# Ledger of designs, part 64: VH-VL binders against q9h9l3

Target 1, 176 residues: q9h9l3
Amino acid sequence: PRKMVAIDCEMVGTGPKGHVSSLARCSIVNYNGDVLYDEYILPPCHIVDYRTRWSGIRKQHMVNATPFKIARGQILKILTGKIVVGHAIHNDFKALQYFHPKSLTRDTSHIPPLNRKADCPENATMSLKHLTKKLLNRDIQVGKSGHSSVEDAQATMELYKLVEVEWEEHLARNPP
Below, E stands for the ipSAE of ESMFold2; O stands for the ipSAE of OpenDDE; V2 stands for 0.75 times the mean of E and O plus 0.25 times the DockQ between their complexes.

## First folded at step 3 (VH-VL)

Design c45 (framework fv_fezakinumab)
Fold by OpenDDE, second read of step 4:
Structure c45 (fold): chain C 176 residues (1-176), chain A 123 residues (1-123), chain B 111 residues (1-111)
Amino acid sequence: as target 1 above (176 residues)
Amino acid sequence: QVQLVQSGAEVKKPGASVKVSCKASGYTFTSYYMHWVRQAPGQGLEWVGWINPYSGDTFYAQKFRGRVTMTRDTSISTAYMELSRLRSDDTAVYYCARSGTYYYGSGSRFDPWGRGTLVTVSS
Amino acid sequence: QAVLTQPPSVSGAPGQRVTISCTGSSSDIGAGYDVHWYQQLPGTAPKLLIYENSNRPSGVPDRFSGSKSGTSASLAITGLQAEDEADYYCQSYDSSLSGWVFGGGTQLTVL
């Protein structure tokens, strides 16, 4: 079986009105929750909105941040060949301007058995925070300091592990 | 209908630069990547690079780095590809093609394509 | 630039079945990336024929089919017709290049 990692990214706002979501932090953890990568990332364009209340990113974090192109290379090396688990992971891949094989992608925001376990509609899109609370009895994304991408990545992996066997069997029978 | 309308044929001397345009219509320009692919006469398709019209971020194939520049004007939903220091082997039809910005939902397939712009480089 | 491998040409008589192979590597098709196929009629731009290995866009006849296995993909055309004479290209994504790669193209001749 392939190695599995979970990813979570934080984005800041760039562009004329800060509407462009640019990668500013990326965290990757292994199956056991060990941190493989956790770096602040400097967008190539000027940051207009740090989105701190959500992203947790502050101006001081960008002082020694890794340039995007360099960070992207580092991250891609980690992801290549792995089963990548994330929540609404298309946003992370979009921010990375990266394409991961669909067959090696696991999006916890689109796993019906996970929603079922959480007593949620199977076809609904539930937040990571809600699922984590419901299924792991853990509070994440609390306070005013913004999200912790490491915490979110760890939670995402733990959630997936709850349905891993069932979902992997489903995917084997129904490859994407 | 989704359409990509490209600029007309170009004839250039070696060492010159060419800038091809691709105007998009029928969809949200900034919601899709714009790719450039070229095809030399009688040859296959060669990927040149892409631009994210939303952010302006670009990624070029290694072969063209330092010589190609992709830009866009969101106000008119137009993408541009400029190739500098032209040489004879740059003679080709250059296509713009649309794809998604992530793997899901047309993320990796090209659809539609422009009709192509012939760029001829000759002394 | 890395390319996928296709036969330069294939031919068939009207009504026959033809197949076009597309062989990749461990960094593209073999890495799990989807394969897309394009049809290019003479003097025209490429047109999406098959996407994500085996899906047909609207307007593409069901006599066109695609499959993928291991590091290779295949395009099959049944009930070959004169209008199928064209160049066909496979395409995938290469993670090592962080870019898209095409096959060399296959010229299909209808005899």
Scores: ipSAE 0.480, ipTM 0.839, lowest interface PAE 1.5, mean pLDDT 93
Fold by ESMFold2-Fast, scan of step 3:
Structure c45 (fold): chain C 176 residues (1-176), chain A 123 residues (1-123), chain B 111 residues (1-111)
Amino acid sequence: as target 1 above (176 residues)
Amino acid sequence: QVQLVQSGAEVKKPGASVKVSCKASGYTFTSYYMHWVRQAPGQGLEWVGWINPYSGDTFYAQKFRGRVTMTRDTSISTAYMELSRLRSDDTAVYYCARSGTYYYGSGSRFDPWGRGTLVTVSS
Amino acid sequence: QAVLTQPPSVSGAPGQRVTISCTGSSSDIGAGYDVHWYQQLPGTAPKLLIYENSNRPSGVPDRFSGSKSGTSASLAITGLQAEDEADYYCQSYDSSLSGWVFGGGTQLTVL
């Protein structure tokens, strides 16, 4: 059996007008929701926009943050060879500059049975907040102080577990 | 038709720099990564690096870091690879090739490829 | 040095079957990354032949097929024809190098 983890990243704005999304925090949890990794990460470029309303990142978090190259190595060591669950996970992989195998990737924003269970159109992209409220009766991303990537990763794993048996069976019959 | 058109052959002396171009047409230039791959005479394929034409972000193979620079001009859908401090063993055909991005399901296959640019480094 | 290992050459007669192996490690093919295959005819750029282990682009005949198991992949060519003489390269992604890797190439001779 292949091990499974869930990931959620927070990004800040770098580059011209802060339009580039750079990794500033990463949280990884195991199948049971236990935290395997949770670090603030220092981007290699000057931060123009902390995007604090959504990221929860503030300048003080950067003081003891792990440099990007070191953090990336630690994160990739955890992800390699595992099934990685995320929500709109391509954004996390882009921030990590990492290509995870398609066959080992589970994106809860693109699992038709999960949308069906939530009474949403099967091919629509639903937010993590909406799916978590509808299927787990839990409010996440509450308030104006930014999101918790730990909370988001835990919610993402719990959502996947609701359809895991059905979806893994589907993928075995219809390989990606 | 989707196609990549590369600049013509170059002859350079050791220590010089060379800049190869790759003009894309038939697709949205900023939606795909552009890779550079080289092939020395009679040898195999060697990946050099990629550029994201949308952001300008680059990633280079360790062997080429410090000597290679990849850029693009979105107004003319053209990618560039500049290799500096040339050595005779940099003599190779340099190819550009398109791939998908960091998206689940997009894949990382290289298609299409440019026809290649021969760079000869000799005194 | 090539990261993925291929035999340097393979040969067969017209109408026969040949198989070209591609051996990786736990950080590339063994990590679950897809394998792609390219055909390079003399004097031309490489052309995509097989993608994502076993899929054929439009225009590639079904004589060409791919498979992947464990840390290795294989390209099979049945009904060999003279025009199949070319160099064949496998490609994957290596997580430890954070980059694309190629096999050393296999020269196919049709006798």
Scores: ipSAE 0.282, ipTM 0.742, lowest interface PAE 3.5, mean pLDDT 90

Design c46 (framework fv_fezakinumab)
Fold by ESMFold2-Fast, scan of step 3:
Structure c46 (fold): chain C 176 residues (1-176), chain A 123 residues (1-123), chain B 111 residues (1-111)
Amino acid sequence: as target 1 above (176 residues)
Amino acid sequence: QVQLVQSGAEVKKPGASVKVSCKASGYTFTSYYMHWVRQAPGQGLEWVGWINPYSGDTFYAQKFRGRVTMTRDTSISTAYMELSRLRSDDTAVYYCARSGTYYYGSGSRFDPWGRGTLVTVSS
Amino acid sequence: QAVLTQPPSVSGAPGQRVTISCTGSSSDIGAGWDVHWYQQLPGTAPKLLIYDNSNRPSGVPDRFSGSKSGTSASLAITGLQAEDEADYYCQSYDSSLSGWVFGGGTQLTVL
């Protein structure tokens, strides 16, 4: 069987008027929710907008942050060959400039059985916060200090585990 | 109707540079990666690199780093591949091909392909 | 040469079944990367034949099918026809190279 991890990334704004989303933190947890990786990451471009309300990133976090190229290598080594779970995971892969195999990718924002369990339309895109509250009775992304990518990755893995058996069976019978 | 139209055949001397174009139509140019793949006469397919037309970011296969440059012009939906310091073994048909990006649901498959540009390097 | 290994040639008679193998390593197919297959008729650009291991684009006959297991993939052609005579290439992504890789190609001859 293939091992499974969950990922969540925080991005800051770079480029003209902060329009580009650049990786500034990445958290990866294993199946049980144990942290495998959690590092602040220094973008190669000047940070225009820390987006602190959502990212939780501040200038102090950049002082000893791992440079993007090095962090990317470390992260990809962990993700390679594994089933990777995320929420709206295309944003994380875009920030990593990384293609992960579609057959090994699980996006909790696009799993119809998970929405059904939350009493939501099966093909709607629901937020991680909403699904976690409905299905796990847990409030995440609270307050104004920014999101915890560790908390988000852990919640994402727990959400996937609610539908894992059903969804893996579906994918085996209907390969992507 | 998605289409990739490439520039015409080129004949170059060793040491020269060649710049091949690939004009896209029928889709949003900035929503897909553009790849370059070459094929020497009677040989197989060899991936050269990609460009993200949205950002201008590029990535080149190790063999071509230092000699290849990929660019794009979003105003005319055209991608370019320039190969410098040409050698006789650079003689090949050069194809552009489209792939998905990191967006959810986009695959890594190459579709469509341009018809190819023959580059001949000969003294 | 090529990163993925294909037999250089395969042959069959009309109506027969042929299979073309594509063997990779732990850094490409073995790492879970999807496999795509392309058909190239003489003098033409490659055309997508199979994507994401086993899916057919519109317009590709159902006698073409793909599969993947472990570090290898296979293309199967049933009911072989004269117009199937072409070169076939498998493709995947290699994480150690951070790039797309192709098989060396298989020339299919219809006897």
Scores: ipSAE 0.014, ipTM 0.616, lowest interface PAE 7.1, mean pLDDT 89

Design c47 (framework fv_fezakinumab)
Fold by ESMFold2-Fast, scan of step 3:
Formats: structure tokens, C-alpha cells, sequence
Structure c47 (fold): chain C 176 residues (1-176), chain A 123 residues (1-123), chain B 111 residues (1-111)
């Protein structure tokens, strides 16, 4: 079978009033939760809003950050040909300006069996924090200093593993 | 309705530069990527690159890197593709085409195309 | 050379069925990237015919259908009509090239 990785990105606000989400950190972990990639990334546009309460990004992280074009190349080499797991993953792919095949994409915010295990409505979009607490009995994204994309990627992989067999069988019968 | 209106045909000498325009209407210009695709006479389609009209970010196919530059002007909803150091084998119809990169639906296709701009490179 | 392989031509009589193949590799169709099809009438720009393997845009008749299996995709045209005479191009994304790739095109001739 194809190898599997999980990704989580942190975005900062660029563009008018900081409304555009630009990539500022990316973490990728393998199936076992080992870190394959974790870098701060310098957006090509001026950062208007660091969104530090959520992203954990500060000006100091930008000083030695990898430029977007270089980071993108490194990340894509890791993702190519693999099943990529994420939570609301379209936001990460949009920030990467990357097209990953739908058939190799697993979005833990849109897996009905996962919501069912969490005793949540199957079609609702539940937060990573809620699903992780409910199903793994673990608190992530604690405090007011921002999230850890490594922690989020690891939690996302563990959540997917809870429904992996069922969901892969579903996708084989109902290709996206 | 969505329309992409391209500039008129160009005839250039080898070594010159050409700048083709694509004026968008009927949708929010900054909400979709603009792709450029070329087609040499009697040949197939070849992807050149894309520009994100909102940010100005670009990405070019490896073959064209160093010779192509894509820009946009949001005040007139117009995208531009400039190709420099022209050779005779750059003779082609150049199309602009609307697409998205990755959203919640996963659509990666080019849904609307301009009518094309013929660029002829000859001595 | 084109990255995706299509037959250069196919032909059929009115009312018949024709199938156009599109063969890729492990870095594009084989990697799971969706296949899209474009129809190009002589002297015109390409028009989207099929997207995401098998979906039709509004206005495309049911006679056109798409499918994908492994490293290949197919466009099927049933009830062939004279107006279907055109060039047909498949398209996908190639991860090793980090870009969109097209087939070489198939010229469909109707008698």
C-alpha cells in the first residue's frame, strides 16, 4: 500500500487587513508520529497579523525562516505519492498552493465514522481539539501562546488510525 | 457570464519579448487562479504556469523558468504573461484559463478559457 | 513530447461508440490525481468536457462519459454525431513536475 503522513500548518495573516492566510510553519509526521519536517516559513508577502494566539508564530521565528518557494519544494517532495492526513486539510493545501489528489487525501474533519465514534453528528465539522479530547482523552492546543503544529499533526494521525480500516474500505467501494 | 478577453495577435523577431493580456469579467478576479497554456501550430496543449491574482504569487513550469513572468492588475481585472528571449519554437497560440488550486471540493480543472492570442516569432 | 499518452486519432460512423484512452505514470494518474477532458473544435479554444474523472459540466450531453483505472483514463462518446468531430485532450497533475500535464491529443473523425 502507499505510505501515509499527517500534516498541519500554521498560517499568518497577509494582504488587506490580514485576511489572507499565508503559510508560516509546516509540520509533517509519519504513521508512527515521528517528525519528518518541521520548519518556520517566510511568506512572500508582508505579515500584517501574526495570529499568535492560534499560530504560535512571532516575529523572531521569521528571522531565519525558510523562504516559501524553498519550503514548498521540500514539503511537496515528502507529500508526493503518499496518503496525506490532515484536519480541514484544504486550508493547508491552499496555503501551500499545492494540488494533492483527492483519492490520496484524508480529512479528519469530514469522516462520518470518526464523528460517530465521538458521539457527534456525522455531518458536522468538529474541531481537532474536541475530537482529540473525546476519542484520545488528550488535551491539545492548551494555553494562550499558540498551537504546536507538531502536536496537531500527531493527534490527527492518531485520530485517523482509529477509523483507518473502516474508512479505507468505504473509499474502495465509494471512490471520491 | 464569465469571460476572459485576450489581447490581439503579435508578430515578433527572435530575441524580442512579448506581453499577452487576459481581461477577466463576470466573476471576482481575485477568487480564482489564472493559468497560461500554449499550443504550437498543429501541436498539443502545454501548461506554462499560474498566477494567484489576489497575492501576485506565481509558479512556472520548469521549461519556462527564467524566460516567463506573470503579473496582474487588480484594478482592471487583467492578468499578463510576458515571455522573453523569443525563439521560433515559441510560435504558438497562448491561452489564459481560469482554475482553482485546492479547495474543499478538490476541483483542479480549467473551467473557462480565453480565445487565445497568436504569437508568431519569425525573422 | 506529451507526458500523458493518447492515440493520435480515432474514427467512427454516426451513431457508433468510440473510446479515447489516456495513459499516465506513477507520478500523475497512477498517483491518484484526477483526470479532466477538453474538447477543441477547429480554430477554437479548448472547452471543459469532463472533470474529476467522470463529472460533466452543465451543457455537456450524457453521450460523453469518463472513467479512470490505475494509471489510465478513458473518454467514451456514444451516439456519435458529426458535431463531435474535434481534438480531445486529457489533463492531470504530475507531482514529479509540480505542474499540469496534458495528453498529446486525439483527433476524432466522423466519417
Amino acid sequence: as target 1 above (176 residues)
Amino acid sequence: QVQLVQSGAEVKKPGASVKVSCKASGYTFTSYYMHWVRQAPGQGLEWVGWINPYSGDTFYAQKFRGRVTMTRDTSISTAYMELSRLRSDDTAVYYCARGDYYDSTGYLHFDYWGRGTLVTVSS
Amino acid sequence: QAVLTQPPSVSGAPGQRVTISCTGSSSDIGAGYDVHWYQQLPGTAPKLLIYDNSNRPSGVPDRFSGSKSGTSASLAITGLQAEDEADYYCQSYDSSLSGWVFGGGTQLTVL
Scores: ipSAE 0.007, ipTM 0.529, lowest interface PAE 11.8, mean pLDDT 87

Design c48 (framework fv_fezakinumab)
Fold by ESMFold2-Fast, scan of step 3:
Structure c48 (fold): chain C 176 residues (1-176), chain A 123 residues (1-123), chain B 111 residues (1-111)
Amino acid sequence: as target 1 above (176 residues)
Amino acid sequence: QVQLVQSGAEVKKPGASVKVSCKASGYTFTSYYMHWVRQAPGQGLEWVGWINPYSGDTFYAQKFRGRVTMTRDTSISTAYMELSRLRSDDTAVYYCARGQYYDETGYLHFDYWGRGTLVTVSS
Amino acid sequence: QAVLTQPPSVSGAPGQRVTISCTGSSSDIGAGYDVHWYQQLPGTAPKLLIYDNSNRPSGVPDRFSGSKSGTSASLAITGLQAEDEADYYCQSYDSSLSGWVFGGGTQLTVL
């Protein structure tokens, strides 16, 4: 079997009026939830909006942060050849400017059996916070200080494990 | 309908630079990557690099790093590829092609291509 | 110097079936990246024929089909017609190169 990891990224606003989403933190955990990577990442452009309420990123975190080019190389070495789990993961891949194979990508925001277990419409995009509360009885992303990408990556892996056998069998019969 | 209109053929001497343009129409220019692919006479396709028209970010194949520069002008929906320090083996048809970067649907193919610009490098 | 391996040529008679293979490595097709196919008629730009292993764009006849297994993919063309005479290229993404890679191309001759 291929190794599996989960990823979550935090983005800050760069460019005109802070409308461009730039990578500012990335966390990767293994199947058991152990942290393989967790770094603050310095965007190549000036940060206009830290989006702290959601990202948890503050100006202090950018001091000694890993430059984007270096961080990207490190992250891609971890992701290559592995099944990568995330929530709305295409946003993370966009921020990384990275193209992970669709067949090795698992997006917990678009797995119908997972929504079904949570008593949610199968085709709806449910938040990570909602699914985690409903299925794992755990509150994440609490407070006004922003989200923890480590916590989010760990929750995402645990959610995927609830449907892993069923979903992998589905994908084997119905390749994307 | 989607169209990618490229600039006309160029003849250059070794050591010169060439700049090829690709004008997009029929879609939102900033919503898709623009790729550049070349094909030497009688040879296969070779990927040169991409530009994200929204951000201006670029990524080049290792073979072309230091010699290629990709830019865009969003006001006229036009992408540019400039290749410098030309050699005779840079003689090729250069294509622009539209690609979806990784998104919700996961498409990575090039769905529309320009007709190509022949660049001839000779003394 | 192509990254993906295709046979340089294939031939068939009108009405027959031909298959064109595309073989990669652990960093591209073997890593799970999708395979796309392009048709290039003489003197024209490449045209998307198959994307994401087996999907057809609007306007591509169903006699063109694609499949993928392990480190390889194949393009099948049934009911060969004279106008199918063209070069066919496979394409994938290579994680070690962080870029798109093409096969060397296969020239289809309709006898």
Scores: ipSAE 0.007, ipTM 0.580, lowest interface PAE 10.0, mean pLDDT 88

Design c49 (framework fv_fezakinumab; at its last look DockQ between E and O 0.07; V2 from the best seeds 0.00; counts 0 for: pae E 14.6 > 2, placed apart)
Fold by ESMFold2, look of step 5:
Structure c49 (fold): chain C 176 residues (1-176), chain A 123 residues (1-123), chain B 111 residues (1-111)
Amino acid sequence: as target 1 above (176 residues)
Amino acid sequence: QVQLVQSGAEVKKPGASVKVSCKASGYTFTSYYMHWVRQAPGQGLEWVGWINPYSGDTFYAQKFRGRVTMTRDTSISTAYMELSRLRSDDTAVYYCARGQYYDSYGYLHFDYWGRGTLVTVSS
Amino acid sequence: QAVLTQPPSVSGAPGQRVTISCTGSSSDIGAGYDVHWYQQLPGTAPKLLIYDNSNRPSGVPDRFSGSKSGTSASLAITGLQAEDEADYYCQSYDSSLSGWVFGGGTQLTVL
């Protein structure tokens, strides 16, 4: 059986008006929540908007951050061949400029059984914060210091475990 | 088709300031960053900084912070670099150079250069 | 601080092959940043010759080629011609300086 990891990223604004989301932190945890990777990442473009209120990224974090090209190589080496769990994970893959096989991707924002457990509409896109509070009785992303990608990746893995058996069997019957 | 036309040579005394212009044509001025690079006589190239003509945001090499100001006028597609408190070692040819739009693969090259503006600082 | 190192000069006879090295550090080329090359003919502005390590812009003949390995890059020129006599600069980005950095330049003389 394949190994499973969870990923979460923090983005900063680059490009015109800071509208491009560029990777500035990435955390990867294993099935048990142990941290496999957690680095600040220097975007290839000048940072226009640190988005600190949400990202937690500040100028000092970028001083010795790993360059994007190097960090991407390190991250992809970890992800290759694994089931990768994330929340709204398309944003993380977009920031990594990477395609992960759909059959090996699990997105906690798009799992109907998970929504049912939270007493939410099956087709709704629920926030990680909301699902984590409802289903794990944990508060994440607390305060105005920004998100922790380690905390968020760990929460994402725990959420997936709640529906893992059901959802893996569903995907086996309905390959993407 | 892309052209960067710079202002003429300047002679200045120590302590003065100079403002060099760079008029762009043949492309959408606000879609590319404008960089400034200088070259002292007989020496190599030295990056000074950039301006985003869309937003007006700037970023300067550490050596020049506090002495350089980069601006632009989007109505005439012109970028400017002003260097203050001039010293004799600021004598150089100052180039404007167009930077490709940033992508996630790396920090991009300078694809089009102005002809340069000689700034001479002497007493 | 990090600096890209090039030989000050290189020479070759017409038709010969020459190479120009560009050596950086762990904060620039060694960090994986791309290398670009510029040709500066006497009395002119620099002109882009090679970008993203090995790509040629339109109009640059294929006798110019570039490569990168580890902390170093190389520009190769085959079939040397008199018009190749110029200064050549490598350029990259350096994260420790938060800026674009150039090599010191290499003066190519065609004998």
Scores: ipSAE 0.000, ipTM 0.491, lowest interface PAE 14.6, mean pLDDT 87
Fold by ESMFold2-Fast, scan of step 3:
Structure c49 (fold): chain C 176 residues (1-176), chain A 123 residues (1-123), chain B 111 residues (1-111)
Amino acid sequence: as target 1 above (176 residues)
Amino acid sequence: QVQLVQSGAEVKKPGASVKVSCKASGYTFTSYYMHWVRQAPGQGLEWVGWINPYSGDTFYAQKFRGRVTMTRDTSISTAYMELSRLRSDDTAVYYCARGQYYDSYGYLHFDYWGRGTLVTVSS
Amino acid sequence: QAVLTQPPSVSGAPGQRVTISCTGSSSDIGAGYDVHWYQQLPGTAPKLLIYDNSNRPSGVPDRFSGSKSGTSASLAITGLQAEDEADYYCQSYDSSLSGWVFGGGTQLTVL
């Protein structure tokens, strides 16, 4: 069996009007929820919008942040060859400028059985906060000071565990 | 109908720079990555890098870092690849090709290609 | 240099089946990345023939099929026709290089 990890990234706004999402923090946890990686990351571009309410990133976090190129190498070394779980994970991979194999990617925002357990339409994209509250009775992303990517990665792994057996069997019969 | 129209052939001296253009039509230019691939005469395909036309972000193959620059102009749906400090072994046909963003479907192939621009580097 | 290994040439007679192999490593095909195939007719740009291991774009006849197993992929062409004479390239993504990689190409000759 392949090892499994969960990832969550925080992005800040760069580029025109801060519309581009650039990596500013990454957290990776193992199957049991133990932290394997958690670093603030310095984007190569000027930050125009910290998006602090959502990201939790402030200027102070950038002072000793790991430069993007170095952080990317460290992160990809952890992800390579593993099943990677995330929520709307394509955004994280885009920010990393990385393409993880489709067969080893699990996106909790696009797992129909998970939505069904939450009494949500199977094809809807539900937020991590909503699914975590409905299925784990846990409040995440509380308050206005930003999200914890560690908390989000841990919640994402726990959500995937609820459907792991069913979904892995589905994927074995219907390879992506 | 998707089309990628590239600029015409170029002849350059060693040490010069060349800038190849690729004008896109028939789709939303900012919704797809633009890749550049080259092919030396009688040789195989070699990936050079990509640009995200929406953000302007770029990523280059290690071999070309420091010599290649990719840019775009969204007002005319055109991508550019500039290669500097040309050597004779840079002689090749340079293609632009459209790639999907990574999403839930995870497409990494190049679905449409330009016809190519021959760049000849000779003294 | 080509990262993925293909035979340099393959040949067959009209109506026959030919198979073109594409061998990678643990950082590309072996890491689970999909394999794509391109057909390049003489003097033209490559054209997408097969994507995500086994899918055909509109307009590609069902005589062309793809498969992947372990660190290798194969392109099969059945009912070989004169028009199939071309160079064929496999492509994948390599995590150690963080980039797209191609096979060296296989020249198909229809006898």
Scores: ipSAE 0.263, ipTM 0.762, lowest interface PAE 4.6, mean pLDDT 90
Fold by OpenDDE, second read of step 4:
Structure c49 (fold): chain C 176 residues (1-176), chain A 123 residues (1-123), chain B 111 residues (1-111)
Amino acid sequence: as target 1 above (176 residues)
Amino acid sequence: QVQLVQSGAEVKKPGASVKVSCKASGYTFTSYYMHWVRQAPGQGLEWVGWINPYSGDTFYAQKFRGRVTMTRDTSISTAYMELSRLRSDDTAVYYCARGQYYDSYGYLHFDYWGRGTLVTVSS
Amino acid sequence: QAVLTQPPSVSGAPGQRVTISCTGSSSDIGAGYDVHWYQQLPGTAPKLLIYDNSNRPSGVPDRFSGSKSGTSASLAITGLQAEDEADYYCQSYDSSLSGWVFGGGTQLTVL
């Protein structure tokens, strides 16, 4: 069986109107929730919107941030060959300008058994915050200081573990 | 009916720039990545890069970085690829191709292609 | 130049079965990325033939099938027809390049 990691990224806004989502922090945890990676990342382009309310990113975090190219290399090295768990993970991959194999990707925002367990519609897209509260009885992303990508990654992994056996069996019978 | 209509053939001198357009129709332009792939005469396919028409994000193959610029005009559902400092080995048919849905994490094939734009670079 | 390896050419008589191989590496097909196939008729743009290893888009006959194993993929064409004469390209994604990669293409001749 392949090793499993969970990823969560925070993005800031770049480009003319700040509509470009650029990676500014990335956190990766292993199956047990241990932090394998957690770095602030410096986008290659000027930051127009730190999106601090959500991202938790401030200008001071970028002072010693890891350049994107370097960080990307470090992150990809960790992800390669592993099952990667995330929530709405396509956003993380896009920010990394990277795509992970479908067969090795687990998106907790698109796992019907997980929603069912949380008494949510199976085909609905529920937030990480909601699922974490319902299934783990834990509050994440509280306050106005922004998200903690480490906490989010850990929560994502824990959520997946609740349905891992069932979902892995399903995927074995129905590969994406 | 998805359609990608590309601009006409171009003839350029070495050192010049060329800008090829690709007008999309039959689908939501901003919902799919647009890719560019080129094919030199009698040769295979070579990926150039992609653009996210919604955000304007781009990613280019290493070979073309610093020389290629992909842009889009969402008001007319048109993607553009500009290649500068042209040389003879840039002679090729350049295709725009619809790629992955923006809200997807792993559909990495090209389901619709333009007819291609021949760019000839000769002194 | 091509990252994925295909035979330059294959041939078969009408009605026969032909296969086109596509060999990758540990950073593309071997990394778990799906393989896609395109058919390019003479003087035309490539057309999606197979996606995600074995799926056929609408309009593609079931004579065309795809498979993937390890670092390689294969396109099989049964009941070969004259209209199948074309160039065929496999395509995948390379994690080391963070980019799309193609095979060198295979010219299929129907004898």
Scores: ipSAE 0.459, ipTM 0.831, lowest interface PAE 1.6, mean pLDDT 93
ESMFold2 (binder alone), look of step 5: mean pLDDT 92; pTM 0.941
OpenDDE, look of step 5: ipSAE 0.437; ipTM 0.825

